# VH-VL binders against Nuclear factor of activated T-cells, cytoplasmic 1 (NFATC1), part 35

Target 1, 183 residues: Nuclear factor of activated T-cells, cytoplasmic 1 (NFATC1), of Bos taurus (Bovine) (p98201r389to571)
Amino acid sequence: PSLPALDWQLPSHSGPYELRIEVQPKSHHRAHYETEGSRGAVKASAGGHPSVQLHGYVESEPLTLQLFIGTADDRLLRPHAFYQVHRITGKTVSTASHEAVVCSTKVLEIPLLPENNMRATIDCAGILKLRNSDIELRKGETDIGRKNTRVRLVFRVHIPQPNGRTLSLQVASNPIECSQRSA
Key: E = the ipSAE of ESMFold2; O = the ipSAE of OpenDDE; V2 = 0.75 times the mean of E and O plus 0.25 times the DockQ between their complexes.

## First folded at step 13 (VH-VL; framework fv_becotatug)

Design u4 (from t1 with light chain H89Q L94I; at its last look DockQ between E and O 0.90; V2 from the best seeds 0.85)
Fold by OpenDDE, look of step 13:
Structure u4 (fold): chain C 183 residues (1-183), chain A 121 residues (1-121), chain B 107 residues (1-107)
Amino acid sequence: as target 1 above (183 residues)
Amino acid sequence: QVQLQESGPGLVKPSETLSLTCTVSGGSISSYYWHWVRQAPGKGLEWLGIIYYSGDTDYNTPFTSRLTISVDTSKNQFSLKLSSVTAADTAVYYCARGGYRSDWRAYFDYWGQGTLVTVSS
Amino acid sequence: EIVLTQSPDFQSVTPKEKVTITCRASQSIYSNIHWYQQKPDQSPKLLIKAASKSFSGIPSRFSGSGSGTDFTLTINSLEAEDAATYYCQQYYSIPWTFGQGTKLEIK
């Protein structure tokens, strides 16, 4: 069975499960261009870094948290065409992660461990700004130019069910302003 | 049963690059996490780095600038390159298998026999 | 990084005795710890996963316990073949780190 597409609308809770953002990101984070150096991970409003927790999960097996950059101002939440998640590494990062690509969208995979109460601290995610000129050349894009500079961190988790199906949950952060001068 | 085997030169000169390869048999390299761990003579264990099945890597802090881990899926191998070596890099180097992609618990369940690399002029 | 301190560094024991090795973390790591056994001139061997889960093929005399900052590896009724150095390892945060090791000798 295939997982739902990234533009599918998913609930944040189902049955006993709830995917919740425990600590929200700051309202502003300057994204970086590919030609620039990394500007570090997204920070939390209250200090530190954002955190996410899956509630109601009682199994002993770990799960994988997915993180991608989504839209903030569209009618329906979808991957943002002009921004991508960027994996941060180094001595300031304590959380393991690796990057995958799903339908041209970068997705950061992060562990959810039962021994940590299925909570993850997001200290490994930055935001990459793609060049407007490159994206505007793509057919089918509805967002163009510099008008859409707000994003959300979108988190997904897929929970195997006893019946062989997969339950998918999604939660999105508060909007983040990623204003950047065009290069 | 999965088996790991380290290979490379046992002697490296100071300032040169230490290169090792781990050959994996009895299993696919594409579904697991893979690690390098070293042990200086008479000392404890030190984790060097990990390569994920995606090809991404994480390195221990002291080695961030001079360690590179890579994978060759066609040969079912992954490698370590440590540049600018000194006597302090003399150690038995182990390659190890971590968990399956769904298991993030960062244990080492299968180990190579280890290969001694001596840094000396 | 998280520092793991084992106790004791060395212990000489008689067969059939109960042995306890302690591992203390510099901060709380919940139950994110593994234990390894390394015999002379051999590679390490995984013993215990996630503080208390025995790895496949490990004798029942080996057990792990603890949470937070204090963890213990227990060998109930020591065998001569258990002479080795034992290591704890945390996976709570990168970089993953080991204890300094506890060398166990059999009298």
Scores: ipSAE 0.912, ipTM 0.949, lowest interface PAE 0.5, mean pLDDT 94
Fold by ESMFold2, look of step 13:
Structure u4 (fold): chain C 183 residues (1-183), chain A 121 residues (1-121), chain B 107 residues (1-107)
Amino acid sequence: as target 1 above (183 residues)
Amino acid sequence: QVQLQESGPGLVKPSETLSLTCTVSGGSISSYYWHWVRQAPGKGLEWLGIIYYSGDTDYNTPFTSRLTISVDTSKNQFSLKLSSVTAADTAVYYCARGGYRSDWRAYFDYWGQGTLVTVSS
Amino acid sequence: EIVLTQSPDFQSVTPKEKVTITCRASQSIYSNIHWYQQKPDQSPKLLIKAASKSFSGIPSRFSGSGSGTDFTLTINSLEAEDAATYYCQQYYSIPWTFGQGTKLEIK
């Protein structure tokens, strides 16, 4: 009945379905602290913003794309201990979204609509660096946050199946270096 | 069966705050998206903003600095506050129901009756 | 933001006539459009979702079509009760916007 935990390894392709990042993010994005102003949304190298598409979906029902910030340097992909996705709003954002929290990880929820060919522009996602007091380390991890500054955007979609079960797909972006320096 | 009813003062002075409440009956407010829409006399419809079931909001660009939408689930109500009003804010204000959880198609299937708010000194 | 331009602004119509109202978007919005009817002193009423899907309880004489930038609401065999103002509304991009409206009157 429950969806896969965020640290479960999931494929990007299963049967007819493929979740794919059509436009990758830039390799650098300055994250911000909660105590300072936002650094805006993650952008793409060629201008614009990342985009994600679910291929092979032929049903008429909308789905929800999930986005969270994952590790870039661990052997296994998992939620990043020091960075969280941050919802960007305002006049520069065209994409609807809202936040949820899953096991202390912020997850941004974004529409995938059949009428938009199951494609979403990710203009609503920033990266927040957690304060030391808010960092939750997994068992066996050490607090080395100042040196662990590479992340990936991790996207998930959960596709209801006719038998009542759910097919889950995941894809992670190229690594992003989250500089703490002035832009 | 589901009904929406706007309530609040019909007259607001310039520079003050317009405050309205939408009461939902015949259904739960939880897990739906809720909208405010207005219509100046003799004019068309203007979307003001949404509150998602998560509590997040999005506001139409001219209103981002002046508009607050909030929900009180214990009273099955959601509310609008628009600060620093001028005569241009005179309109009929409608509350409207949007989609249910993950229904991202922003259509408005239930509307309140609308309430005229006049901004006048 | 996405501007929706309806045509015509006003039309005097004859009962049983086929009536066409257009909505043009300032950029492609695929089929991300809804249509509403508003009678005098009433709240708007949803007619058509996602360009072509009739809402529950809407008479079959109403239909919608189009994709990309050009959309049409059609009333086949107009009834007197259809005299109203009609609005298109896009949901492709925040902020969501309405067309300026098309008023139909019986002649």
Scores: ipSAE 0.756, ipTM 0.886, lowest interface PAE 1.1, mean pLDDT 89
ESMFold2 (binder alone), look of step 13: mean pLDDT 91; pTM 0.932

Design u5 (from t1 with heavy chain S54T; at its last look DockQ between E and O 0.90; V2 from the best seeds 0.85)
Fold by OpenDDE, look of step 13:
Structure u5 (fold): chain C 183 residues (1-183), chain A 121 residues (1-121), chain B 107 residues (1-107)
Amino acid sequence: as target 1 above (183 residues)
Amino acid sequence: QVQLQESGPGLVKPSETLSLTCTVSGGSISSYYWHWVRQAPGKGLEWLGIIYYTGDTDYNTPFTSRLTISVDTSKNQFSLKLSSVTAADTAVYYCARGGYRSDWRAYFDYWGQGTLVTVSS
Amino acid sequence: EIVLTQSPDFQSVTPKEKVTITCRASQSIYSNIHWYQQKPDQSPKLLIKAASKSFSGIPSRFSGSGSGTDFTLTINSLEAEDAATYYCHQYYSLPWTFGQGTKLEIK
C-alpha cells in the first residue's frame, strides 16, 4: 500500500493514537545555504531541542518518525519549496537518523522506540535554504512562496493496522522564521 | 545464512590510512544497518561507526574527523578508512550487521571473524 | 557519552552455580541495552536484545533484566561452555557504548 503524499492533509489524532509535539522549536532559526556551513540543529524555546511523542501506541515494534520542512503561511500545509530539512551529525547529536527523498522533498527519518515511550528528541535536524534562482526554474512556484521565509517542522508517523492498512498521522510545529535577519 | 568477512592489510605505519573491507555473503547489503567495531588487545569493545542503508553515516566522537565508512552495493561490500593512525589504533577490527531498516534498536546480530591491524613503524 | 560500568570485572565460578553480572549506566537509558558474549579468540555474539529478550539460539539459562540505570545479566545454571567475557551495550543515544566487560571463568 502506498503512503499518502506529503501535501495531503492528515490528522494528528485517530482512534487511540495522537502524534504530539511535546517541546516546540524556537520561533527563529537561521537557515543555511548549501555553500555555507551548517548552523546546527533547530533548538527549542524552553532550551534543548524539540521533541515529539506518539501517544496510545501499545505495540512492541518500533516505528519511524518522518520530518520535513513545510509551509507556515499557506492555506494548506505542504512541503516548502524553498527550504529543506538538513541532517545534522557530530558530537552534539544523540539521535540516530537518515535522510530520504520523497517527491523531491528531503525527509529525515528518526526512530520511535516503545522503550522510550515513543518519544524522540529532534537534535539532528537543521534547515537548508535553497537558492531562489534554482527553485524559480521549476514551474508552479510563486513570488509569494519565494518571499515566504517562515516554515514549520512537519512530523509524520505511519502505523500498521491489524487489517493490513496503514494509519498516518501528522503534526506541525509553530512557525519558524528562517530569514538571515532572524534573531 | 549471512556471513561477514573482513579484509585488508594487517600492518599499517603511523600517520597512514587504515583501510578495511567487509564482504557480505548470503544476503543483500541493502536494507540493513552495518557497523564497524574494534577491540584493542586485551581490552573491551569500541563502536566506531554505522552506515545506514541510505548511505548516511554516524561515527563515534573520537573518529568524526578521520573515519569514513562507505558501501559498494555492486560488490556487496562496505569499507572503513581510518586516517592518521597511531599505535592506539592497533586492534582487532570487526564488521557487523545491524537490524533490518524497520528495526532501530542498533544491535549487532552477525559479526565477521575480525582482523588484527597493527600500527607500527 | 553514556558510560556503562560492569560489575564484577572478573569472576571465577563453579558449574551449575547462578551467576549475576551488573551493568550501571551514567544516566537513565530506559531499557535500551543489549548483552554480548565473547569467548576466547572468537567474535562477540549477541546474547540478550533490548534488556530482557534472549536472542535466537541462546539457551534459556541466560536472561536479562533492569531499567533506568541498573541492568543485570543472569546465568541461572552455569555451564562450562559459558566461560567468556560479557559486555553490556547501550543504544539509547549516540555514540553507542559498551561496558568494560566481565570475564567469567569456570573452575
Scores: ipSAE 0.871, ipTM 0.937, lowest interface PAE 0.6, mean pLDDT 94
Fold by ESMFold2, look of step 13:
Structure u5 (fold): chain C 183 residues (1-183), chain A 121 residues (1-121), chain B 107 residues (1-107)
Amino acid sequence: as target 1 above (183 residues)
Amino acid sequence: QVQLQESGPGLVKPSETLSLTCTVSGGSISSYYWHWVRQAPGKGLEWLGIIYYTGDTDYNTPFTSRLTISVDTSKNQFSLKLSSVTAADTAVYYCARGGYRSDWRAYFDYWGQGTLVTVSS
Amino acid sequence: EIVLTQSPDFQSVTPKEKVTITCRASQSIYSNIHWYQQKPDQSPKLLIKAASKSFSGIPSRFSGSGSGTDFTLTINSLEAEDAATYYCHQYYSLPWTFGQGTKLEIK
């Protein structure tokens, strides 16, 4: 019925299952403000895009991979207060996706299909910088956006179990520095 | 049983906007993915685009600047608008149902009967 | 974008004959392919999902196989009602694309 909150700490491995980032993102990505044009999708260092795979899944039903922007420098991994995932569309994108909002955090939803070996290429995800004036600081938040410019891509998958319960996995990328220059 | 029916003008003038509506009966439009596919006379099938249950869309490359797909849940309908049409847009247009919520397999299990739209004059 | 090339474009066939239609993808799509049948003046009908899974209500004489770049639709013991155009359709990579079609006619 209810899925874990985005700030819950979840394992990347449980029983036969492992959610793994097979290709890590580049260590830098210039995020854009809502008033700018998109800066394109997050890329991998050697060209191409990050990829994610769920290992150990032998069932026949498709699953949905979730992606949100998380903290890199906080004690605990949680949704980033100053950055949101942004859905990229157009001729440069081959991966289907759609957006959802979970407790004020944008979440990008991406297919994981058995016929694709439960692997997805993440060519559909950009990073949007929120204006500091639009930020509602949550309990425990002390950072201002200019000082808190590192993020991680955070991936989740929710696997239905035979007993009707759901097994949830999470993995976070290497840190990404989101350089910003004010006009 | 679910049924899909295309409706709209069968004749559209060049440079104007082609507008079609797909009415879904015998089932709800909510929580499904919906597609438009067309077929020029004597030619093969061409996928035009999708609207996801979230309201997000993806369009085939030639149509990204001209195509809009939208949904009206209160009427159980989804629609296509294709702007700046030419004779090359003359085709039979089909609406089709995709997968249920998060079934990403883009299979079209229900199709409308198709409606011919001619671009001329 | 992924191009699907079907072979043959056209085939004239006799009832009871085994018919094989191929679809070649311009890059690996694993098993991300569906097959559709379109009879004259009708809407397409889904036959095979994910390369090899028969859709509900489809006669058992239809089967699909293949993975990677090469896929096959087989009709065992063709019936007169199978005269139609057949399309493969990939859902691996946007934009989703169809093959050019294979038209089967009855002799």
Scores: ipSAE 0.796, ipTM 0.902, lowest interface PAE 1.0, mean pLDDT 90
ESMFold2 (binder alone), look of step 13: mean pLDDT 92; pTM 0.930

Design u6 (from t1 with light chain S31T; at its last look DockQ between E and O 0.91; V2 from the best seeds 0.86)
Fold by ESMFold2, look of step 13:
Structure u6 (fold): chain C 183 residues (1-183), chain A 121 residues (1-121), chain B 107 residues (1-107)
Amino acid sequence: as target 1 above (183 residues)
Amino acid sequence: QVQLQESGPGLVKPSETLSLTCTVSGGSISSYYWHWVRQAPGKGLEWLGIIYYSGDTDYNTPFTSRLTISVDTSKNQFSLKLSSVTAADTAVYYCARGGYRSDWRAYFDYWGQGTLVTVSS
Amino acid sequence: EIVLTQSPDFQSVTPKEKVTITCRASQSIYTNIHWYQQKPDQSPKLLIKAASKSFSGIPSRFSGSGSGTDFTLTINSLEAEDAATYYCHQYYSLPWTFGQGTKLEIK
């Protein structure tokens, strides 16, 4: 199955379906380096966690919600060159998830279940800051991580259609400032 | 049909590591989620953990420091290691199959027969 | 973590009787609950998925209902082979948990 590349621009609404961030993340989350311990999951302003819902889905099959870290300051949304999603585990996490890698970008996979009205609480996602030596620059990317510290959570869902094709939706969060100096 | 069978030592000494293997036959281990569940004598069922087809794991809270679940695709097996065991770890251990690919529901449609592991000196 | 409390712990039942087993969750789990049957010296078997959906091959006398915090498993006309322990199991949030079990014996 050939799913859209992560830098393709996708709508959040198509036909009966809408992928929506019901609870936005806080505007600040200090990312961790791989040499540090985890800084926990991204939180919402009111003390909970972000939540995402697929509206208009009336089918009975579960789907998978994808999450990756995208740019906040570019004209077009892309996977971020300096930050990656990080899977959070342990006592504080109630949401199942696992990681995949798509063209060098980490993607977190999270359940969307009909019995939960296709809504997921995102208590399983942290943000990892890549070392400069580990950064795989893409065409046109020249910034160092100190200057490009704003990200968005980017969510995708792929919905099988009766005609055998797949409908893909994407929604991005409000920007999140990840720098240690201004968080 | 798909069949699951637990194997491993039935007697383990305190403070040692309990090690079990679940062999899957009649079907592929790939693209499924796999679980371990145990049942102490005369007690109820206790979920221990899951291994996702990605290789990631989640463990029940009491076991996060002691439990390792792994998969060996080439042998069509997945395994459990529980370190630093005590008499409280005496139980029948079951392996179980979860969902396939995007089916994230944690229902167990196939179970092994179970194997009793006794922790005793 | 979510605690599932079953009632009763034990019941002696007569064949052809209607039997109801309850499961109460410590918080709302919507319909994220399964029911299992475990006969003596056997592994558990899946009966009911997502509160009310019968698993393949399950006799029609078994049914499930409920949402939120209160769930029931019903055996409309008990058969002798239904003597077993029954467990509810939630998959709403990690860690996944089972109820303590309800044992049915034939009198």
Scores: ipSAE 0.757, ipTM 0.881, lowest interface PAE 1.3, mean pLDDT 89
Fold by OpenDDE, look of step 13:
Structure u6 (fold): chain C 183 residues (1-183), chain A 121 residues (1-121), chain B 107 residues (1-107)
Amino acid sequence: as target 1 above (183 residues)
Amino acid sequence: QVQLQESGPGLVKPSETLSLTCTVSGGSISSYYWHWVRQAPGKGLEWLGIIYYSGDTDYNTPFTSRLTISVDTSKNQFSLKLSSVTAADTAVYYCARGGYRSDWRAYFDYWGQGTLVTVSS
Amino acid sequence: EIVLTQSPDFQSVTPKEKVTITCRASQSIYTNIHWYQQKPDQSPKLLIKAASKSFSGIPSRFSGSGSGTDFTLTINSLEAEDAATYYCHQYYSLPWTFGQGTKLEIK
């Protein structure tokens, strides 16, 4: 069975399950270009880093949390054409992760462990700004998209069901301003 | 049954690069996490790093600048390169298999026999 | 990094006795801990996963317990073949770390 596309609208609640952002990211985070050094992981408004938790899950098997950068100002939430998630590594990172690519969108995979009450701290995710000129070469992108410097962290989880199907949940963070003038 | 076998030189000079390869048999590399762990003579275990099935890596803090782990799926192997070695890098080096891609619990269920690498002039 | 401290470092025991090895974490790690056995001149062997789950093929005399900062590996009735060094291992946060080891000798 195929998983839903990243531009599909998914609920944050279904049956006993709820995917929730426990700690929101700061309203500003300066994204970096590929030619620049990393500016570190997205930080939380209350200090530390954002966190996500899946509620209502009672199974003993771990799940994978997916993280990608989405739009903030579109009518429908979708992957942002000009920003991508960037995996942060090193001494300051405590959470394991690795990157995947889904339909030209970078997706960060993060563990959700029953041992941790299905809670994850997002200290491994930065934001990469893509060159406007490169993206504008792709068909379907608009000037509005190019001028849009606000993003959201979008989290997904896919829960196997007893009937063999997969239940997919999604939650998006508060908007993050990623422009160079961000403070 | 999956088997792991370390290979490489048992003697390396100071400041040179230690290179080891782990050959995996009885299973595919593409679906599991893989690790390197070392043990200095008479000492405990030290985790060096992990390579994910995506090819991404994480390294222990002391080795971030001089450790590289890579994978060759065509040969069903993954490798370790540790640069600028000193006597402190003398140890038995183990390659180990972690969990399946859906299991994030970072255990080591299968181990190679280990290979002793001595750093000496 | 998270530091794991095992107790004792060394223990000499008689067969059929109950053995308890403790592992204390420098901070709470919930149940994110594994246990390994390493016999002389051998590679480590996985014993216990996630604090209390026995790995496949492990004798029932081995068990794990604990949560938070204090964890215990128990050998209910020691066998001669259990002479080895035992290690706890945390996977709560990077970098993953081991305890210093507990060496068990059998009289």
Scores: ipSAE 0.920, ipTM 0.954, lowest interface PAE 0.5, mean pLDDT 95
ESMFold2 (binder alone), look of step 13: mean pLDDT 92; pTM 0.934

Design u7 (from t1 with heavy chain G99S; at its last look DockQ between E and O 0.86; V2 from the best seeds 0.86)
Fold by OpenDDE, look of step 13:
Structure u7 (fold): chain C 183 residues (1-183), chain A 121 residues (1-121), chain B 107 residues (1-107)
Amino acid sequence: as target 1 above (183 residues)
Amino acid sequence: QVQLQESGPGLVKPSETLSLTCTVSGGSISSYYWHWVRQAPGKGLEWLGIIYYSGDTDYNTPFTSRLTISVDTSKNQFSLKLSSVTAADTAVYYCARGSYRSDWRAYFDYWGQGTLVTVSS
Amino acid sequence: EIVLTQSPDFQSVTPKEKVTITCRASQSIYSNIHWYQQKPDQSPKLLIKAASKSFSGIPSRFSGSGSGTDFTLTINSLEAEDAATYYCHQYYSLPWTFGQGTKLEIK
């Protein structure tokens, strides 16, 4: 069975399960261009880094948390055309992760472990800004990168069900301003 | 049954690059995490780094600038390159298989026999 | 990084005795710990998995316990073949680290 597309609208709650952002990201994070150095991981408003937890999960098997950069100002949440998640590595990163690509969208995969109460600290995710000129060459893109500088961290989890199906949950962070100027 | 075998020179000069290859047999490199671990003579175990099935890597802090782990799926091999070696890099180097891609629990269930690499002029 | 400190560093024991090895983490790691056995001139062997309690093929006399910062490997009724160095390993936070090892000799 195929997983839902990234532009599908998914609930954050279903049955006993709830995917929740425990610690929200800061309202501002300067994204970097590919030609620039990384500006580090997104930080939390209360200090440290954002965190996500899956509640109601009682199984012993780990799950994979997916993270991608989504829109903040569209009617329907979808992958942001001008921003991508960027994997951060190094001494300051404590959480294991790796990147995947789903329909031209970078997705960061992060472990959710029962022994950690299905909580993940997001200290491994930065934000990459794509060139407007490159994105505008794509057909079907309706966003204008020069005016669309707000994003959301979008988290997904897919939970195998006893009936063989997969239950998918999604939660999005508060908006993050990624422009050069920040408050 | 999966088997791992390290190969490479047992002697490397200071400032040169230590290169090792791990050949995996009895199983595919895909779908698993793979690790390098070393052990200095008479000392304990030290985790060097991981390569994910995506090709991404994480390295232990002291080696972030000197260590490169790569994978060659066509040969069912993954490799280690450690640059600017010193006597402190003398050790038995092990390649190891980690958990399945959906597990994330970073255990090492299969190990190579290990290969001694001595750094000496 | 998270530091794992094992105790004791060395122990000489008689067969059939109960052996306890402790591993203390510098901070809480919940239950994210594995144990390995390394016999002389051999590669390490996975002994105890955190979630599975034991690895396949491991004798039942081996068991692991603990949470937070204090963990224990227990060998109930030591056998001569258990002479080895044992290591704890945390995977809670990168970089992953090992204890310094506990060497068991059999009298």
Scores: ipSAE 0.916, ipTM 0.951, lowest interface PAE 0.5, mean pLDDT 94
Fold by ESMFold2, look of step 13:
Structure u7 (fold): chain C 183 residues (1-183), chain A 121 residues (1-121), chain B 107 residues (1-107)
Amino acid sequence: as target 1 above (183 residues)
Amino acid sequence: QVQLQESGPGLVKPSETLSLTCTVSGGSISSYYWHWVRQAPGKGLEWLGIIYYSGDTDYNTPFTSRLTISVDTSKNQFSLKLSSVTAADTAVYYCARGSYRSDWRAYFDYWGQGTLVTVSS
Amino acid sequence: EIVLTQSPDFQSVTPKEKVTITCRASQSIYSNIHWYQQKPDQSPKLLIKAASKSFSGIPSRFSGSGSGTDFTLTINSLEAEDAATYYCHQYYSLPWTFGQGTKLEIK
């Protein structure tokens, strides 16, 4: 059937299942602009990359982990208006992935395999800052993109259920500051 | 049922671009991943790269600067271009069907018959 | 890059024997390995998925086992038609890689 819109609030735990960020990203990542080269993949503080695992899944079918860039606001989590995920490739990337678009939001699709204990290393995700001409203005917004520089990595997984319905889980990372500190 | 067939020139001059097309019949190219694999005479198999159903690609490390894989859904074909070839690129080239998009397991269940491409002056 | 090393490189075999081919990965790949058969002058054919799952239509004499770094393809009661080169292939980490191959020949 239909998958939840990206701005729907979803739990990280339901029944036997829990989607968890096992290794959190660093609190800072310099996003690249449309006119710049990539700033590389999001890193973890301990020198590696974030990792995500689905717990409680005992079936044999692979699943797809979705990743998009969300707001750091504490009211409602939604796709970020000024940043989007960008696929990273190259020698340092070992994780397969590809980009998709869901309602004008870039989403990175990443495998979750039973043989890998439903765990994925997120070494394939960068952050792109949208230029002002590409941004759909929202009611009440001022200073397009300049003041809204905090994001979260938002992960989703959709698990087919025996009753024919789909169970959807979501977890968001700690906030990531995408600009330089002013101090 | 599903069949894959490589086509293209069997002889390519050094420094030129090797260009091959894989035609898929008996099934749609959509929603699957597609691969190129080659085999030098008397040698083993070498994975070259993948094109995802999204159009994104990943290439084996030695080929990242020379290899382009693309898809034409209207013709139900995907293609290989390998630039700046040398005699070391002489091989049988296979196209192969990868897994369905949600499977991810990168197995190759259908292969073309292979086409020998010789790089010679 | 993950290197897969097969053993032996070559083996002369007798029909009805049990034949074992090994594949060793340079690091743990859990069970992320497939096996392929390539008969002379033919395209490769998928035999075993995910270390141990037989592909559709594959004779029951073929089986796979192992996890981590050590994997085995076994042919119970070899048939003459099994003379071929066998490859392991890992899908754990990009770039995906093949082993160097094991050639079986009937003596």
Scores: ipSAE 0.807, ipTM 0.908, lowest interface PAE 0.9, mean pLDDT 89
ESMFold2 (binder alone), look of step 13: mean pLDDT 89; pTM 0.912

